# VHH binders against EKC/KEOPS complex subunit cgi121 (cgi121), part 190

Target 1, 174 residues: EKC/KEOPS complex subunit cgi121 (cgi121), of Schizosaccharomyces pombe (q9p7j3)
Amino acid sequence: MILPLFPETQVHVFVYENVSNCAAIHEQLISQNPIYDYAFLDAATILYKKQVYSAIIRALEDRRDEQMKTKTIHSEVILSLSPKTEISSAFRQFSMTKKSKNIVVVKIDSKLTEEEEFERLDKLVEGNRVEFSDEELQKLIDFKVLKKNYKLDPSTLENPLASILSSIALRGYS
Short names: E, the ipSAE of ESMFold2; O, the ipSAE of OpenDDE; V2, 0.75 times the mean of E and O plus 0.25 times the DockQ between their complexes.

## First folded at step 19 (VHH)

Design zh9 (from zg4 with L99M; framework vhh_7yz9_2; at its last look DockQ between E and O 0.95; V2 from the best seeds 0.88)
Fold by OpenDDE, look of step 19:
Formats: C-alpha cells, structure tokens, sequence
Structure zh9 (fold): chain B 174 residues (1-174), chain A 120 residues (1-120)
C-alpha cells in the first residue's frame, strides 16, 4: 500500500491469529535480529485499520521531520499508537509480547510486493494469516485492554474510533 | 573524534530550576537533531525534549510547560532549561545528536550524562 502523503514509502500490514511462536519472535526482537525488521503489534490492542494507519502516518511524519523518539521507524509506529509520550508505556501497551496469540505486523519501506513480503514474513510467524480489515480486527480485540490504553469511557465506547484517532493525533499537543 | 559534553546538573530543591548545557564537537552540529533523554536506575532511557535541525521541538508530556529546549548552532550547544523541578525529575540526563537520511536515523551520538537530583 502507498499512503497519499508519503508516495515514496511502501507499507504492508499483515494480521496473524493463533500464533504459536510469539515468544521466539520476541527473543529475536530483543536481540535486534535484522530479519525481524517489522513492527509487531498485539492484535488485542488494535480495533481499526485507521488506528494502524494513523500510527504509521505519525511515525512517518516524525521521520520526515527528524523527530523520531525511538531508534527505528517500526518502533516509532508502536510509540505512535499510544496516547502517551513514554516509550516504555507504548511498548507495554501495544507491542507484541511473549504471551500474545494474535498479532498485527507492519512493514515500512518494503521493496517487495505484498505477496513477496508475506512469503518472507510467513517464514518467521507460525500462525494463520487473516485479512487486514476492521471485521477481522474486531474478532481479535480485547476491549478491556483497548479501554485501558485509550482511557475510553461509556460515552466513547459506542464509537471509539474518533477518540482513538484523536489520542494518536494529539499526543504531545496538549 | 566526536564528543558531547553535558554540564549544569546537580542538586536542587523541588520548585527550583536548572539549566543543562551540551556542547558538541567533531561533527557538523547544525545537521543533527539534538535532544535530551533521561534515565533512572533500573529503567529504560526516556526522551525528554528534542529539537530538530529545522526547528521542530517536541516535549515529553511529563515536562511540557516546565522545560524548554533550545540550540545555538554558532556555539555547537544545546540547552535544557528546567523550571518547576519535581522529585520525579531526578535522573541522569543525556545529551544526544542524531543524523537522518530518508529511511531514518543513520548516526546516534550520546553524552556521558549529567545527574540531576531534585529533593523534596
């Protein structure tokens, strides 16, 4: 996928359910294995495609403006999902953990087609690929976690998208 | 050989002020994003304030309204004015310089750190 505001940057997003090797992937990320150059998100924290895209856009904007807070564009995506500016909090809230079962994987600056990228990623992730859609994401979401991460209340739960996007977009602008 | 040297840290009472300075050498200062991170024992290093070469400034929520970052390219120095200090601001503060290309950071330099202690 190409984002209109960043036409030179190709982005791919994949969703996996019933992943059996999250712990192994996590270890590779800790060791900074370059083969695992992706943003691995816990799907339990993601409700909308627009949530992911908004985070990606914010990360790309930070890179464009040379104001990345983290070391990599993918870690910046994770940070960008959070309404908080703390890196540790963002990772704790949104990144894949050893205990994750379902994940969303983001690739920035891919030189491959979506299918080619999938073939590469499929060698790393032991799980079932599902469609990147709101319909599939809502099957994987943990609303308790979502409410906590974005401080959603009953008045915003009917349509949490606006609140989530506002939290992402306005982070650090209060 | 590049170098980042922090100064200005020390002990201060809550509500007090400090001004940190970081002087760079060994690289083209004006081409780098400058910033401050802080770290406490047992915790990850967290960003505090960043100032890009084109002037964009970002602050962590915890310091917004109290801290001010600035840079003087002629002096190869970045500053952090810290007002209304709180005990939770106690940490070692690190100066950082980052170079970018179109894909992201290419160079990262860090100072040795300057300790800031805020007493109750």
Amino acid sequence: as target 1 above (174 residues)
Amino acid sequence: QWQLVESGGGLVQAGGSLRLSCTASGFTFSNYRMGWYRQTAGNEREWVALIAKHGRIDYADSVKGRFTISRDNAKNTVYLQMNSLKPEDTAVYYCTARMYDKYGPTEDYWGQGTPVTVSS
Scores: ipSAE 0.921, ipTM 0.963, lowest interface PAE 0.5, mean pLDDT 96
Fold by ESMFold2, look of step 19:
Structure zh9 (fold): chain B 174 residues (1-174), chain A 120 residues (1-120)
Amino acid sequence: as target 1 above (174 residues)
Amino acid sequence: QWQLVESGGGLVQAGGSLRLSCTASGFTFSNYRMGWYRQTAGNEREWVALIAKHGRIDYADSVKGRFTISRDNAKNTVYLQMNSLKPEDTAVYYCTARMYDKYGPTEDYWGQGTPVTVSS
């Protein structure tokens, strides 16, 4: 996929449910294995496609402006999901863990078609691919986690999208 | 050979002020994003303030309104003015210089760090 503001940047997003090997993937990420150069997110933290796209856009804007806080564009996506500027809390709250069951996987600057990237990723992830859609994401979200991560009150939970997108877009601006 | 030398750290009373300086040599200073990270014992480094070569400035939430980053390209120096200091600001402060291409960082330089202790 091509974001209009970043026309030379190919992005792919995949969703997997019932992943059995998150612990193995996690070890490869800690080891900085370049084959695993993706953003691996815990799907329990993701409710909307726009949530993921907004984090990608924010990470790409920070790269464009030479203001990335982390080492890679994929780690920057993880930070960009957070309403806070602290790197360690963003990873703790949004990154896939050894205990994750469902994941969202982002590839930025892909040199491959979606099908080619999927074939590569499918060799790494032992789980069932589902559509990247609001419908599928809503089946995988943990609303208690979402409320905590974005500090949503009950009235905001009726329409949390605007609050979440504002948090992502405005983090660091006064 | 490149070098980043921090100075200005030390012991200061809560509510006080301190100014950190970082002088660069061995590379073209004006081409780099400059910045400050800090590290408390037992934790990872966290960004504090960043200043791009083109002037964009970002602050971490914990320091916004209290710290001011600036750079003087003629002196190859980046500064961090730290006002209204709190015990939570106690850390080793690291100067950093980063160069980018369109895919992201290509060079990352780090100073040796300057300790700051804020007494309660």
Scores: ipSAE 0.792, ipTM 0.919, lowest interface PAE 0.8, mean pLDDT 92
ESMFold2 (binder alone), look of step 19: mean pLDDT 83; pTM 0.837

## First folded at step 20 (VHH)

Design pm10 (from pl1 with D111Q; framework vhh_7n9e_1; at its last look DockQ between E and O 0.96; V2 from the best seeds 0.89)
Fold by ESMFold2, look of step 20:
Structure pm10 (fold): chain B 174 residues (1-174), chain A 123 residues (1-123)
Amino acid sequence: as target 1 above (174 residues)
Amino acid sequence: DVQLVESGGGLVQAGGSLRLSCAASGFTFNAYAMYWGRQAPGKGREWVSGITWRGRSTLYASSVKGRFTISRDNAKNTLYLQMNNLKPEDTALYYCAAGIFPFSTDFSDYQYWGQGTQVTVSS
């Protein structure tokens, strides 16, 4: 995908359900294996495509303007999903863990087509790829987790998009 | 209730300048990307320019690039469009819009619209 504001930056997003090897992936991330240079998110925390793209756009703006708070663009996407400024809280709340079952995987600065990147990623993830769409994401979300992460109340739960995107926009500025 | 109120339109000779303002109320302004669009007589809507939440990124339609400058003042909940070197083809109703997603050129992604201010450029 090409974002209008960042035309030289190719981004791909993949969704996997029923992933059996999150623990192995997690160990590779801890060891900083460059083959695993992606953002691995727990799909239980992601309800909308726009939620992911909002975090990506924020991370890319911060990178361009030398305002990143984390070491890599992929870790910056994880931070950017969070309403909180604490890096450790963002990772705890949104990153894939050893116990995750469904994941969203983001690649920024890809040199590959979507299908080429998928072929590489598919060798790393033992699970079933599904479409990156709001329809598929809502099947994988945990609404209890979503409510907790974004402090949603019953009134905002009927249309949480604006509340979630506001949290991403306002982190550090509210 | 949400309001977007444009001002600063008028009649200008070709080559002249105008500055449009869009005063916003009823929503959290700095959580929204902001946009200008225009509609010329007998034409469909045209996307003109957009600016992200904090004003750090902007984009322009090719027809106005280099002549128009979008900006925002989040402390005053106000969006601006500086229009220089105006041409008769810039004649249109100019309206501002707000979208919760950080940047889109698709009008269906916008949640709030103003009523517009008329800009007329004579040759």
Scores: ipSAE 0.830, ipTM 0.916, lowest interface PAE 0.8, mean pLDDT 93
Fold by OpenDDE, look of step 20:
Formats: structure tokens, C-alpha cells, sequence
Structure pm10 (fold): chain B 174 residues (1-174), chain A 123 residues (1-123)
């Protein structure tokens, strides 16, 4: 995937369900293993493709402008998903945990095709790849978590896209 | 109620300049990406330019790149389009639009549209 605003940056997003080794992946992330240079998101917190891409775009803008709050572009993606400015809060809200079952994986600055990247990632993730689509994400979402993360109320629950994206956009500005 | 009101259009000679404004109300302006489009008589709508919610990123159609500059003032809820070195082919009704997604060149992703302001460039 090439974003119009960042034509020199290739982005890949993958979704895995029924992942059996999230705990092992988490340990590798803690140890900062460069092989695991991805953003590993808990799929229970992601409802829309546009939610993910919004975070990616924000992170890429921050990197370009040398305004990242985190160490890596992938951690910045995680932060960018959150309406909160605290990094620790963002990670608690959206990052994959040892207990996660379904995950969304984001790769920034990929030098590989989507298929090649998938083959690489498939060696790291023990689960079933599904389509990165709103339909599949909707099957994996935990609405309780979503409501909590974005402080959604009954008036926004029917179509929370605008509220979610607004929260991402307004982080640190309101 | 959501409103986008364009202004600044008019008649100008080729090589001249205009500055369009779009005043927004009724929604959280700084949460939306903003865009300019245009439609010339007998032609379809053409994408002109876009700017992200924070104003950090901009993009232009190849036909206007280097001549037009998009900007925004979030404190004033206003979008701008500085148009320099205008050409007769720039003659069109110029529309302001807002989209909740950070950036898209697809008109179908925009939630709100203005009524437009007419720009006429004479040869």
C-alpha cells in the first residue's frame, strides 16, 4: 500500500486470528528484537481500516516533522491510535498483549511486496491470516474495549467512525 | 447545521491571482481534512488540492502544482486557496469539502461540501 501523502513509504497491514503465540511475540517486542519490527495491535481494539490508516498517517507526519513522541515509527502508530497523550496509556489501550488472540500487524517502510512481507511475518505469527477489511475487523472487535478507549456514548455507537477518527485527530489539541 | 461557505472568486486576467476562502461551521473543523475541488462547464468535477487536519501535509493536482497553495487556519475554522499565475483553463466553480479521514483524493470520502465560488480567468 502506498499512501498519496507518503509515496516513498510502503505500508502493509495484516490481520491474524486465533494466534497462539502472542505471549512469545510480546517477549520479543519487550526485548526489542529487530526481527519483530512491526506494530502489533490487539484486534479487539480496531474496528475500521480507516482507523489504522489514520494512525499511520499521523505517525508518518510526526516522523517527517521530527515530532515523534516514541522511539520507533511502529510505536508511534500505536500512540497515534489513542486519544490520550500518555504513551503507556496508548500501549495499554491498543497494543497486543500476551493474552491477545487476534492481532493487526502494521509494517512501515517495507522493502518487500505484500506477499513477501506476509511470508516473512508468517514465520513469526502462529495464526490464521484473514483479510484486512472492515468486515473481518468487525468480527474481532470488542465493543466494550472500543467504547472505553474512545469514550463512545450511545449516540455514537451506531456509527462510531467519525468519533474514533476525530479522537485520533484531536489528540494533544483539545 | 454544517456549513461550508466559499468566497473570493471572481473575474481575473490570465497571469493574475485570487485567494479563495472557505468558512466552516457546524462541525469540529480541526478534526477534518479539507479539500478544494472544481468543476468547469461541461466537465466533471476535478480534484484540486487537499490538506490534513493539522495542516502539516498538502497535496496538489498536477495541473495546479506550483501555482496553487492550500492552507488552513484552525483557529478561524477557515480553509484557503491561494491561486497564482491563473490560466483560462482554471475557470471553474471551486468547491470546498471536508473529510473525516485524514486524507483522501476520493470525493466519496468527503462528508461535507460547499456551494462553490466562481472563478473566471480571461485570456
Amino acid sequence: as target 1 above (174 residues)
Amino acid sequence: DVQLVESGGGLVQAGGSLRLSCAASGFTFNAYAMYWGRQAPGKGREWVSGITWRGRSTLYASSVKGRFTISRDNAKNTLYLQMNNLKPEDTALYYCAAGIFPFSTDFSDYQYWGQGTQVTVSS
Scores: ipSAE 0.894, ipTM 0.939, lowest interface PAE 0.5, mean pLDDT 96
ESMFold2 (binder alone), look of step 20: mean pLDDT 87; pTM 0.873

Design pm12 (from pl1 with Y112H; framework vhh_7n9e_1; at its last look DockQ between E and O 0.83; V2 from the best seeds 0.86)
Fold by OpenDDE, look of step 20:
Order: structure tokens, then C-alpha cells, then sequence
Structure pm12 (fold): chain B 174 residues (1-174), chain A 123 residues (1-123)
């Protein structure tokens, strides 16, 4: 997919459920294996497509403006999901863990078609790909985690999207 | 209550300039992307320009690119549209809009709309 604000940057997002090798993937990420150059998110923390794209847009803006807080665009996407400025907090909140079962995978600067990228990623992830949609994400979300990450209360739960996106937008502006 | 109030419209000769303002209230302005749209008589709504919540990115319709400049002052909760080298075809009711998603050119993604300010460009 191409974002209107960043026409030169191709973005792909994939969702996997019932992933059996998250621990192995995590180890590769720790070792900074370049083959795993993706943002691996815990699907339990993602409720909306717009949540992911909001983070991507923010990260891309930061990269463009040379204001990234992290080392890679993918890590910046993870940071951009968080209402907190601390990188470690953001990773704890949103990054895939060894215990994750469902994941959202983001690829920035892809040179491949979505199908080609999927074929590559499919070699790395042992799970079932599902549609990247709000419907599928809603099946994977942990609302307890979501509420904690974005400090959602009963009043904001009426419109979680607005609250989540506001949190992303306002990070660093408190 | 959410309000978007446009101002700055009027009658101007071709080649002239106008600066539109949109005063926002009732929502967290700096959390929203802001947009300008316009609608000429007998025509559908046309997307004009957008700016992200931090004001770091902007986009323009091809018809206004190079002539219009969108900007925002988050401290004043105000959106602006500097319109230079105006043409008769720019004649329209100009609307301000707000969307919680960081950026979209799709009107369906916008959450709030103003009532509009009339811009008339004479030949």
C-alpha cells in the first residue's frame, strides 16, 4: 500500500494468528537479524487498522524530518503506537513477545508486492495469515492490555478509536 | 460542542489573494488532522488540502498545488489556507474539516465540518 503523504514509500501490513514460533522470531529480533527487518507487534494490543497506520504515518514523518527516537523505522513504528515517550515502555506495550500468539507485522520501504512480501514473511512466521481488518483485529485484541496501554476508561470506551489515535497524536505534547 | 468556523472569504479579482481561517473549538485540535474542501455551485465537494496534526506534512489537490498553502497554529486552534493567484474556477464555498485519523483524502474519514466561507473570484 502507498500512503498519500509518502508516495515513495510502500507499506505492507500482515496479521498472523496462532503463531507457534514467536519465541524464535523474538530471538532473531534481539540478534538484529536483517532478515527479520519488520515491526513485529503483539496483536493483542492492536484494535484498529487506523491505529497501525497512524503509527506508521507518525514514524514516517519523524524519519523524514530526521527526528526518529529509535534506530530503525520499524522500531519507530512501535514507539509511535505508544502514548509514552520511553522506548522501553513502548516496546513492552506493543512489541511482540516470546509469549505472543497473534501478531501484526509491518514492513516499511518494501520493494515487493504484497504477495511477494507475504511469501518472504511466510518463511519466517509459522502461523495463519488472516485479513488485516478491524474485524479480524477485534478477534485478537486483549482489551485489558488495550485499556492499560492507552489508559482507556468507561467514557472513552464509547469511542476507543478516537482515544487511541489521540494518544498517538499527542505523544510528546503533554 | 464541536465548532469549526471559517472566515476570510470574499470577493477578489483573478490573480488576487485571500487568507482563510478556521477557528476550532470543542475538541483537542492538535490531535486532529485538518482539511480544506470546497464546493462550487452545481458541483460536488472537492478536496483541496490537508495537514497532519503536528503540521509536519501537507498535501494539496493538483488544481491548487503551488498556489495554496495550508498551515495551522495549534496554540490558537486555528487552521489557515493562504490562497494566491486565485482563478475564477476557485470560486466556491470553502469548508474546514477535522479528522482524528492522521491523514486522509477521503471525506468519509472526517469527523467534523464547518459551515463554510464563500470565496468568489471574478474575471
Amino acid sequence: as target 1 above (174 residues)
Amino acid sequence: DVQLVESGGGLVQAGGSLRLSCAASGFTFNAYAMYWGRQAPGKGREWVSGITWRGRSTLYASSVKGRFTISRDNAKNTLYLQMNNLKPEDTALYYCAAGIFPFSTDFSDYDHWGQGTQVTVSS
Scores: ipSAE 0.903, ipTM 0.944, lowest interface PAE 0.5, mean pLDDT 96
Fold by ESMFold2, look of step 20:
Structure pm12 (fold): chain B 174 residues (1-174), chain A 123 residues (1-123)
Amino acid sequence: as target 1 above (174 residues)
Amino acid sequence: DVQLVESGGGLVQAGGSLRLSCAASGFTFNAYAMYWGRQAPGKGREWVSGITWRGRSTLYASSVKGRFTISRDNAKNTLYLQMNNLKPEDTALYYCAAGIFPFSTDFSDYDHWGQGTQVTVSS
């Protein structure tokens, strides 16, 4: 996905399935280990590439305009996925947990090529990398979780993309 | 039903100005990025400008940058294009578009299209 509004900001997104060390990663995130400065998302909550990029674009706009609500750009991406303003709820709903099996990992402001960033990340994550694509994301999503997180009803389930992206756009402005 | 209706086109002398409007209905306007495109007779579509959900980010084609200003009024569900210092090469059918993805310069990412308003700039 091309981000024309922020052409100087390198963004990498990786997807891992069958991750065996989420508990260890989670402990490193809680301790604020700078080696783990990524957004670690539970893949069960992510259906579309555009869902992730919409949250990234919102977080980048808010950083530029000094409207961020969280301490880091990566935590702001996690908040930006949420339809609600409560920071703790956003992290509970979208962040990787100790029990997660599949994850989406976002790096913003990377100084590395995609391959170089992958090599660094691959040392941290014990799992199988898959393509960041709607096809792969659809295999990892939990539709019950998606429905709950975005309060989707039967009328929106036929095309949830617009409902999901609207929720990301409208947080705090509805 | 989704509608995008452009207005404000017409005939204007080179060096003149026009302001285009795009009235939107049938969708949640402030959840969408909005765009202007144009098409001269017998030519392909040209991307002109875009603006994010709340109007905080804008982008322009190099051919219009500094002369055109995109804006939106989310309370009125209306998109605008202020066109200054118009040139004969700006002559085209101008149309607005909406996309739920917050910003793209790729027409294939857009969800809704207006029918357009004609702008003719005479030398």
Scores: ipSAE 0.832, ipTM 0.917, lowest interface PAE 0.8, mean pLDDT 93
ESMFold2 (binder alone), look of step 20: mean pLDDT 86; pTM 0.868

Design pm14 (from pl1 with F107Y D111E; framework vhh_7n9e_1; at its last look DockQ between E and O 0.85; V2 from the best seeds 0.87)
Fold by OpenDDE, look of step 20:
Structure pm14 (fold): chain B 174 residues (1-174), chain A 123 residues (1-123)
Amino acid sequence: as target 1 above (174 residues)
Amino acid sequence: DVQLVESGGGLVQAGGSLRLSCAASGFTFNAYAMYWGRQAPGKGREWVSGITWRGRSTLYASSVKGRFTISRDNAKNTLYLQMNNLKPEDTALYYCAAGIFPFSTDYSDYEYWGQGTQVTVSS
């Protein structure tokens, strides 16, 4: 996928359910294995496609403007999901953990087609790929975690999209 | 209540300049991407320009690129459109719009619209 604001940057997003090797993936991330150069998100924390893309766009802006707070664009995507400025908090809130079962995987600056990227990623992730859609994300979300991460209240639960995106937008400014 | 109020339109000669403003109220301005659109008589709505939440990224329609500049002042809850080297084909009702997604060229992603300000460019 090409974003209008960043025509030179190809982005791919994949969703996996019932992933059996999250612990192994996590170890590779800790060791900074370049083969695992992705943003691995816990699907339990993601409700909307627009949530993911909002974080991506924010991260890309920060990179372009040399304002990234983290080391990599993928880690910046994770940070950009969070309403908190603390990197450690953002990772605790949104990154895949050893105990994760369902994940959202983001690739920035891909040189491959979506299918080619999938084939590469499929060698790393032992799970079932599902469609990257709001419908599928809704099946994987943990609303308790979502509410906690974005401090959602009953008044915002009927349509949490605006609150979520506002939280992302206002990080560091509120 | 949400309000977007455009101003700054008027009659100008070809080659002239105008600066449009859009005053926003009733929502968290800096949490919304802002956009300009326009509609000429007898034509459909045309996307003109957009700017992200923080004003760090902008995009323009090919027809106005290099002539128009979109900007925002989040402290004043105001969106601007500097229009230079205006042409008769720029004559239209110019609308301000707001969307919660950081950026989209799809009108379906916009939550709020203004009433518009008329820009007329004479030859």
Scores: ipSAE 0.909, ipTM 0.947, lowest interface PAE 0.5, mean pLDDT 96
Fold by ESMFold2, look of step 20:
Order: C-alpha cells, then sequence, then structure tokens
Structure pm14 (fold): chain B 174 residues (1-174), chain A 123 residues (1-123)
C-alpha cells in the first residue's frame, strides 16, 4: 500500500493469528517498553485494510498539523479507528487485550524494510503471521464487536465499508 | 441519488485562468476525499489533483503543480479547481470524483464520478 501524502513515512502492517502471549505483550505495553513501540490492535475489530490505513492517514495528518491527542503516533492510530473522541474508549474498543487471540500490528516511521521489521516483531509475538489482506481479516473479525464499535445497522453490516470509514473521517466533526 | 456536477469550463487563451466548481449532493461530502481528473482528446485519463476530507492535505500531478490549486468548501458541498497560467496542453474534459478512502491516486478507490466540464485552451 502506498501512502501518496506521506511518501517519506514507512508504514508496515502485520497480522498474527493464534497468538499465545497477548497477556505478556499487554504487560510490556503498560510498562511502556520502547521495544514494543507498535500499535497492537485486536483483529476481532478490523475487517478491512482500508480501515487500518484510514486510521493511519488520519493519525499522520494530525501529527503533521500538531493536532495529536495522544502521546505517540501508534496510540494516535488506535484513537483514529474510533468514532468517539474519548481516548480511553478507543483503547478499550480497538486495542489488543490480554484475552486477544489474533492481532493486527502497525509500525509507523520504520527505518527497516518490511522483512527486517517482521524479524524484529516475530521475536515479540508468539503466533502465526498471515497476510495483511481483506481475505485474512475476514476470517478473524468478530461481526458482533464490529457492529457494536461502529453502531452498524444490520442492513449495513453486509457492506459496512463506507459506514466504518465515515466514522473514522467524522470523529470530532459531526 | 449521488450527483457530482462540474461547471466553469470554457474557451480561454493561453496564459489565462479558469475556476472550476464541482457541486456535490446525495452523500456526506465531508466524509469523502475529493479529486480532479482530466481526459484530453485521444488520451487516457490523467489524475490532476486530490484533497483530503477536511482540506488539510492536497497533492498535484507534476504537470499542473504550481499552476493549479484544489480547494473545498464543506459548508457548501463544493469542490474547486483554480487553474492559472493555462497552456494548450491543459485542454481536456475535467471531471471531479469522490472516494470514501481518505486519499488515493488509484481510481479503483473512487466511488463517485462527475460527467465533466470542457476546458479548451487556445494557442
Amino acid sequence: as target 1 above (174 residues)
Amino acid sequence: DVQLVESGGGLVQAGGSLRLSCAASGFTFNAYAMYWGRQAPGKGREWVSGITWRGRSTLYASSVKGRFTISRDNAKNTLYLQMNNLKPEDTALYYCAAGIFPFSTDYSDYEYWGQGTQVTVSS
């Protein structure tokens, strides 16, 4: 995926299934260990690549314009997924938890190739990497969680892309 | 129903200026990125410019950079293209487009298209 507005910013996204150490990762995130400076998302909340990239683009635009609400670009991505402005709600809804089984991991400002970043991340995550694709994300989503997080009507749940991306776009402006 | 209606085209001498408008209706305008494209006679489509949903980020094709300015007024659901220092090579049908994805130069990411307004720049 090429981000035309931010061509100097390297972004990598990884998906892991059957992760056995989410509790350990979560502890490291609470401890603010800099080795874990990624956005760790619960894959049960992510249906589309465009959902993740929309949040990334919003976070990057806000960083450029000095309008971030959180401390790091990775925490800003988590906030940017949310239809609501409350930081704590966004983390509760989208962030990986101790109980997560599948995760989406975002690295922004990487100085590494995708393969090099994967090698680093693979030392931290005990799980199986799968392709970052709509096909793989479809297998990992929890539609009940998706419906709750974005307040989707049953009719839009069949093709919710525009509703989800509108929520990301309009947070704080609707 | 969704409508994108361009206006402001016409015949202009080289070196002149035109301002195009694209009036949008039938969708939530401020949730969409907006774009201008053009198609010259006998040529394929050319991506011209794009603007993010709130207008904070813009991008231009190298052929128009420094001469064209994209803008939007979300209160009026209207997209604009100010075209200065026009050249005969700018002669084309200009059309606007909308995409729910916040910014892309890939036409497959655009959901809505206008029919276009003709711009003709004489030598």
Scores: ipSAE 0.846, ipTM 0.924, lowest interface PAE 0.7, mean pLDDT 93
ESMFold2 (binder alone), look of step 20: mean pLDDT 86; pTM 0.861

Design pm16 (from pl1 with S104A F107Y; framework vhh_7n9e_1; at its last look DockQ between E and O 0.90; V2 from the best seeds 0.87)
Fold by ESMFold2, look of step 20:
Structure pm16 (fold): chain B 174 residues (1-174), chain A 123 residues (1-123)
Amino acid sequence: as target 1 above (174 residues)
Amino acid sequence: DVQLVESGGGLVQAGGSLRLSCAASGFTFNAYAMYWGRQAPGKGREWVSGITWRGRSTLYASSVKGRFTISRDNAKNTLYLQMNNLKPEDTALYYCAAGIFPFATDYSDYDYWGQGTQVTVSS
């Protein structure tokens, strides 16, 4: 996918369910293995495609303007999902953990087609790919986690999109 | 209670300039990307320009790039469009819009719309 604001930047997003090797992936991320240079998110925290893309847009804007707070664009996406400025809180709340079952995986600056990037990623993830769609994300979300992460008001729970995206937009500015 | 109110339209000779304003109320302005669109008589809506939350990124339709400048003042909850070197082809109803998702490509994804201000450019 090419975002209109960042026409030179190719982005791919994949969703896997029933992942059996999150602990192994997590070890590779800790060791900073460059083969694993993706953002690995816990799908229990992601309800909308627009949630992921808003975080990506914010991260790319911050990279362009030399305002990133983390070391890589992929870690910056993880931070950008958070309403809080503390990096460790963002990772605790949104990153894949050793106990995660379903994941969302983001690749930024891909030089590959979606199919080619999938072929690489599929060698790393032991799980079933599903479509990156609001329909599939709704099956994987944990609404208790979502409400806690974004401090969602009961009055907005029927359609929390605006509240979630406002949190992403306003981190550090509200 | 959400309002987007455009102003600054009018009649201007070709080559002239106008500055449009869009006053926003009833929502958290700096959480939204903002946009200008236009509609000439008997034609469909045309996307003109967009700007991200804090004004750091902007995008323009090719027909206006280099002549129009979008900006926002989040302290005043106001969106602007500076239009220079106006042409008769710029004659249209100009309206602002707000979207919680930055840079949606289809108006069906926008959350709020103004009613517009008329710009008429005479030959």
Scores: ipSAE 0.821, ipTM 0.904, lowest interface PAE 0.8, mean pLDDT 92
Fold by OpenDDE, look of step 20:
Formats: structure tokens, sequence, C-alpha cells
Structure pm16 (fold): chain B 174 residues (1-174), chain A 123 residues (1-123)
């Protein structure tokens, strides 16, 4: 898809459940294999599509303004999900781990159609693709982790989206 | 209570300029994207412009691009719309809106709305 704010940048987001090779993917990420040039997120930490897109938008703004704190746009997406400024914290909070079972995969600067990108990614991820929707994300979320990551309390649980996106927006600015 | 109060509207001749303001209160202003919309008599709501949390990015409807400039002052919790080279077609009630999503062009994604300020451009 194309974001109106960044018409020259194509973005794709995929969701996989029951992924059996997260450990293997993780090793490739550690080794910085260029074939794995994606943002691999733990789906247990993602509740809304808008959460992901908010992070993407912020990351793209950072890149445009030459203010990225991380090395790659994909790592910046991961950082952008976090209310914390520490990169290591952001990765611990949101990045796919060896133990992850469900993942959200983000591709920035794709030159492929969604279907083509899926075919490419399908060679890397051994799992079942599901729709990138709030409904599907809600099935995969770990609310304990979500609450911890964004410091959600009973008062904010009424509207977690607002709290989450506010956290993303205000990171480093408040 | 959340409030968005628009001001700066009025009657202006074609080719003239106006500067709209929207004073926000009751929510964390810098955590929201802000937007201007308008509604002409007998027409539906039209998206005009948007600006992200910290004003790093802006977007405009094709009908106003190059003539309007959206900006914000987060320290003052105020949104602005500088309107230059106004045309009769710009005559409308102009609304300020806030949305928690960093950028949306669909009115359904906005969380808060102002009452609007009338802009009338005469020929």
Amino acid sequence: as target 1 above (174 residues)
Amino acid sequence: DVQLVESGGGLVQAGGSLRLSCAASGFTFNAYAMYWGRQAPGKGREWVSGITWRGRSTLYASSVKGRFTISRDNAKNTLYLQMNNLKPEDTALYYCAAGIFPFATDYSDYDYWGQGTQVTVSS
C-alpha cells in the first residue's frame, strides 16, 4: 500500500500465525542477512493496525528528516512502536524473538506488489498467513505484554488505542 | 472536556487571505494529528488539510494545495490554516478536527470536532 504522506514509499504488512521457524529467522536477523530485510514484530505486542502504521509513519518521518536513531528503516519501525527511547528496550518489547509463534512482518520500500512480496516472504516464514486486521491481531495479542509495554492501566483500558498511539507519538518529546 | 474552537473566519474578496485558528483543550494536543475540513452549503464535508503530531508532515487536498498552509503550535495547543488566494469555491464552514491516528484523510477516523468558522469569499 501507499501512505498518503509518503507516496513514493510502498509499504506491506503481513501477519503470520503458528510460525515454526522464528528461531531460524531470528538468527538470520542477527547475522543481518539482507534477504531478511523486514521488520519482524512479535504479534503478541500488536493490537491494532493503526499501531503498526503509526510506527511506520513515525519511522518514515524520521528517515525523511534524517533523524533515525537506528541503522535501518525497519529497525526504526520497531523503535517507533516503543514508548521508550532506548533501542534495546524497543527491540525487547516488540521485536520477534526465538520463542515467538505469531509475527507481524513489515516491509518498507517494497518494489513488489503485495502478492509478489508475500510470495517472497513465504519462502522465509514457515507459518500461516492471516489477514492484517484488528480482528486477527486481537486473536494474537498478549494483553499482559501489551499492558506492560505501554503501561496501560484500568483507566486507559477503555481506549487502548488512544493510549498506545499517544505513547508512540510522545516518545522522546515529553 | 475536549474543546476545539475555530476562529478567524469572515468575509473576504477573491484573491484575499485569511488565517484560521483552532484552539484546542481537554486532550493531549501533541499526541494527535490535526486536520481542517470544510463544508459548503448543500455539499458534504470535504477534507482540506492535515498535519501530524509535531507538525513534521503535512498534506493538502488538491483543491487547496499551493494556496493553503497548515501549521500548529503545540506549546499553544493551537492549529492554524493560512489561506491565500482565496476563491469563491472556498466558501464554506471550516472545521478543526483531531485524530489519534497520526494521519487520516477519512472523517470517520477523527475523534474530536470543532463547531467551525464561516469563511465567505466574494467574487
Scores: ipSAE 0.887, ipTM 0.934, lowest interface PAE 0.5, mean pLDDT 95
ESMFold2 (binder alone), look of step 20: mean pLDDT 84; pTM 0.845

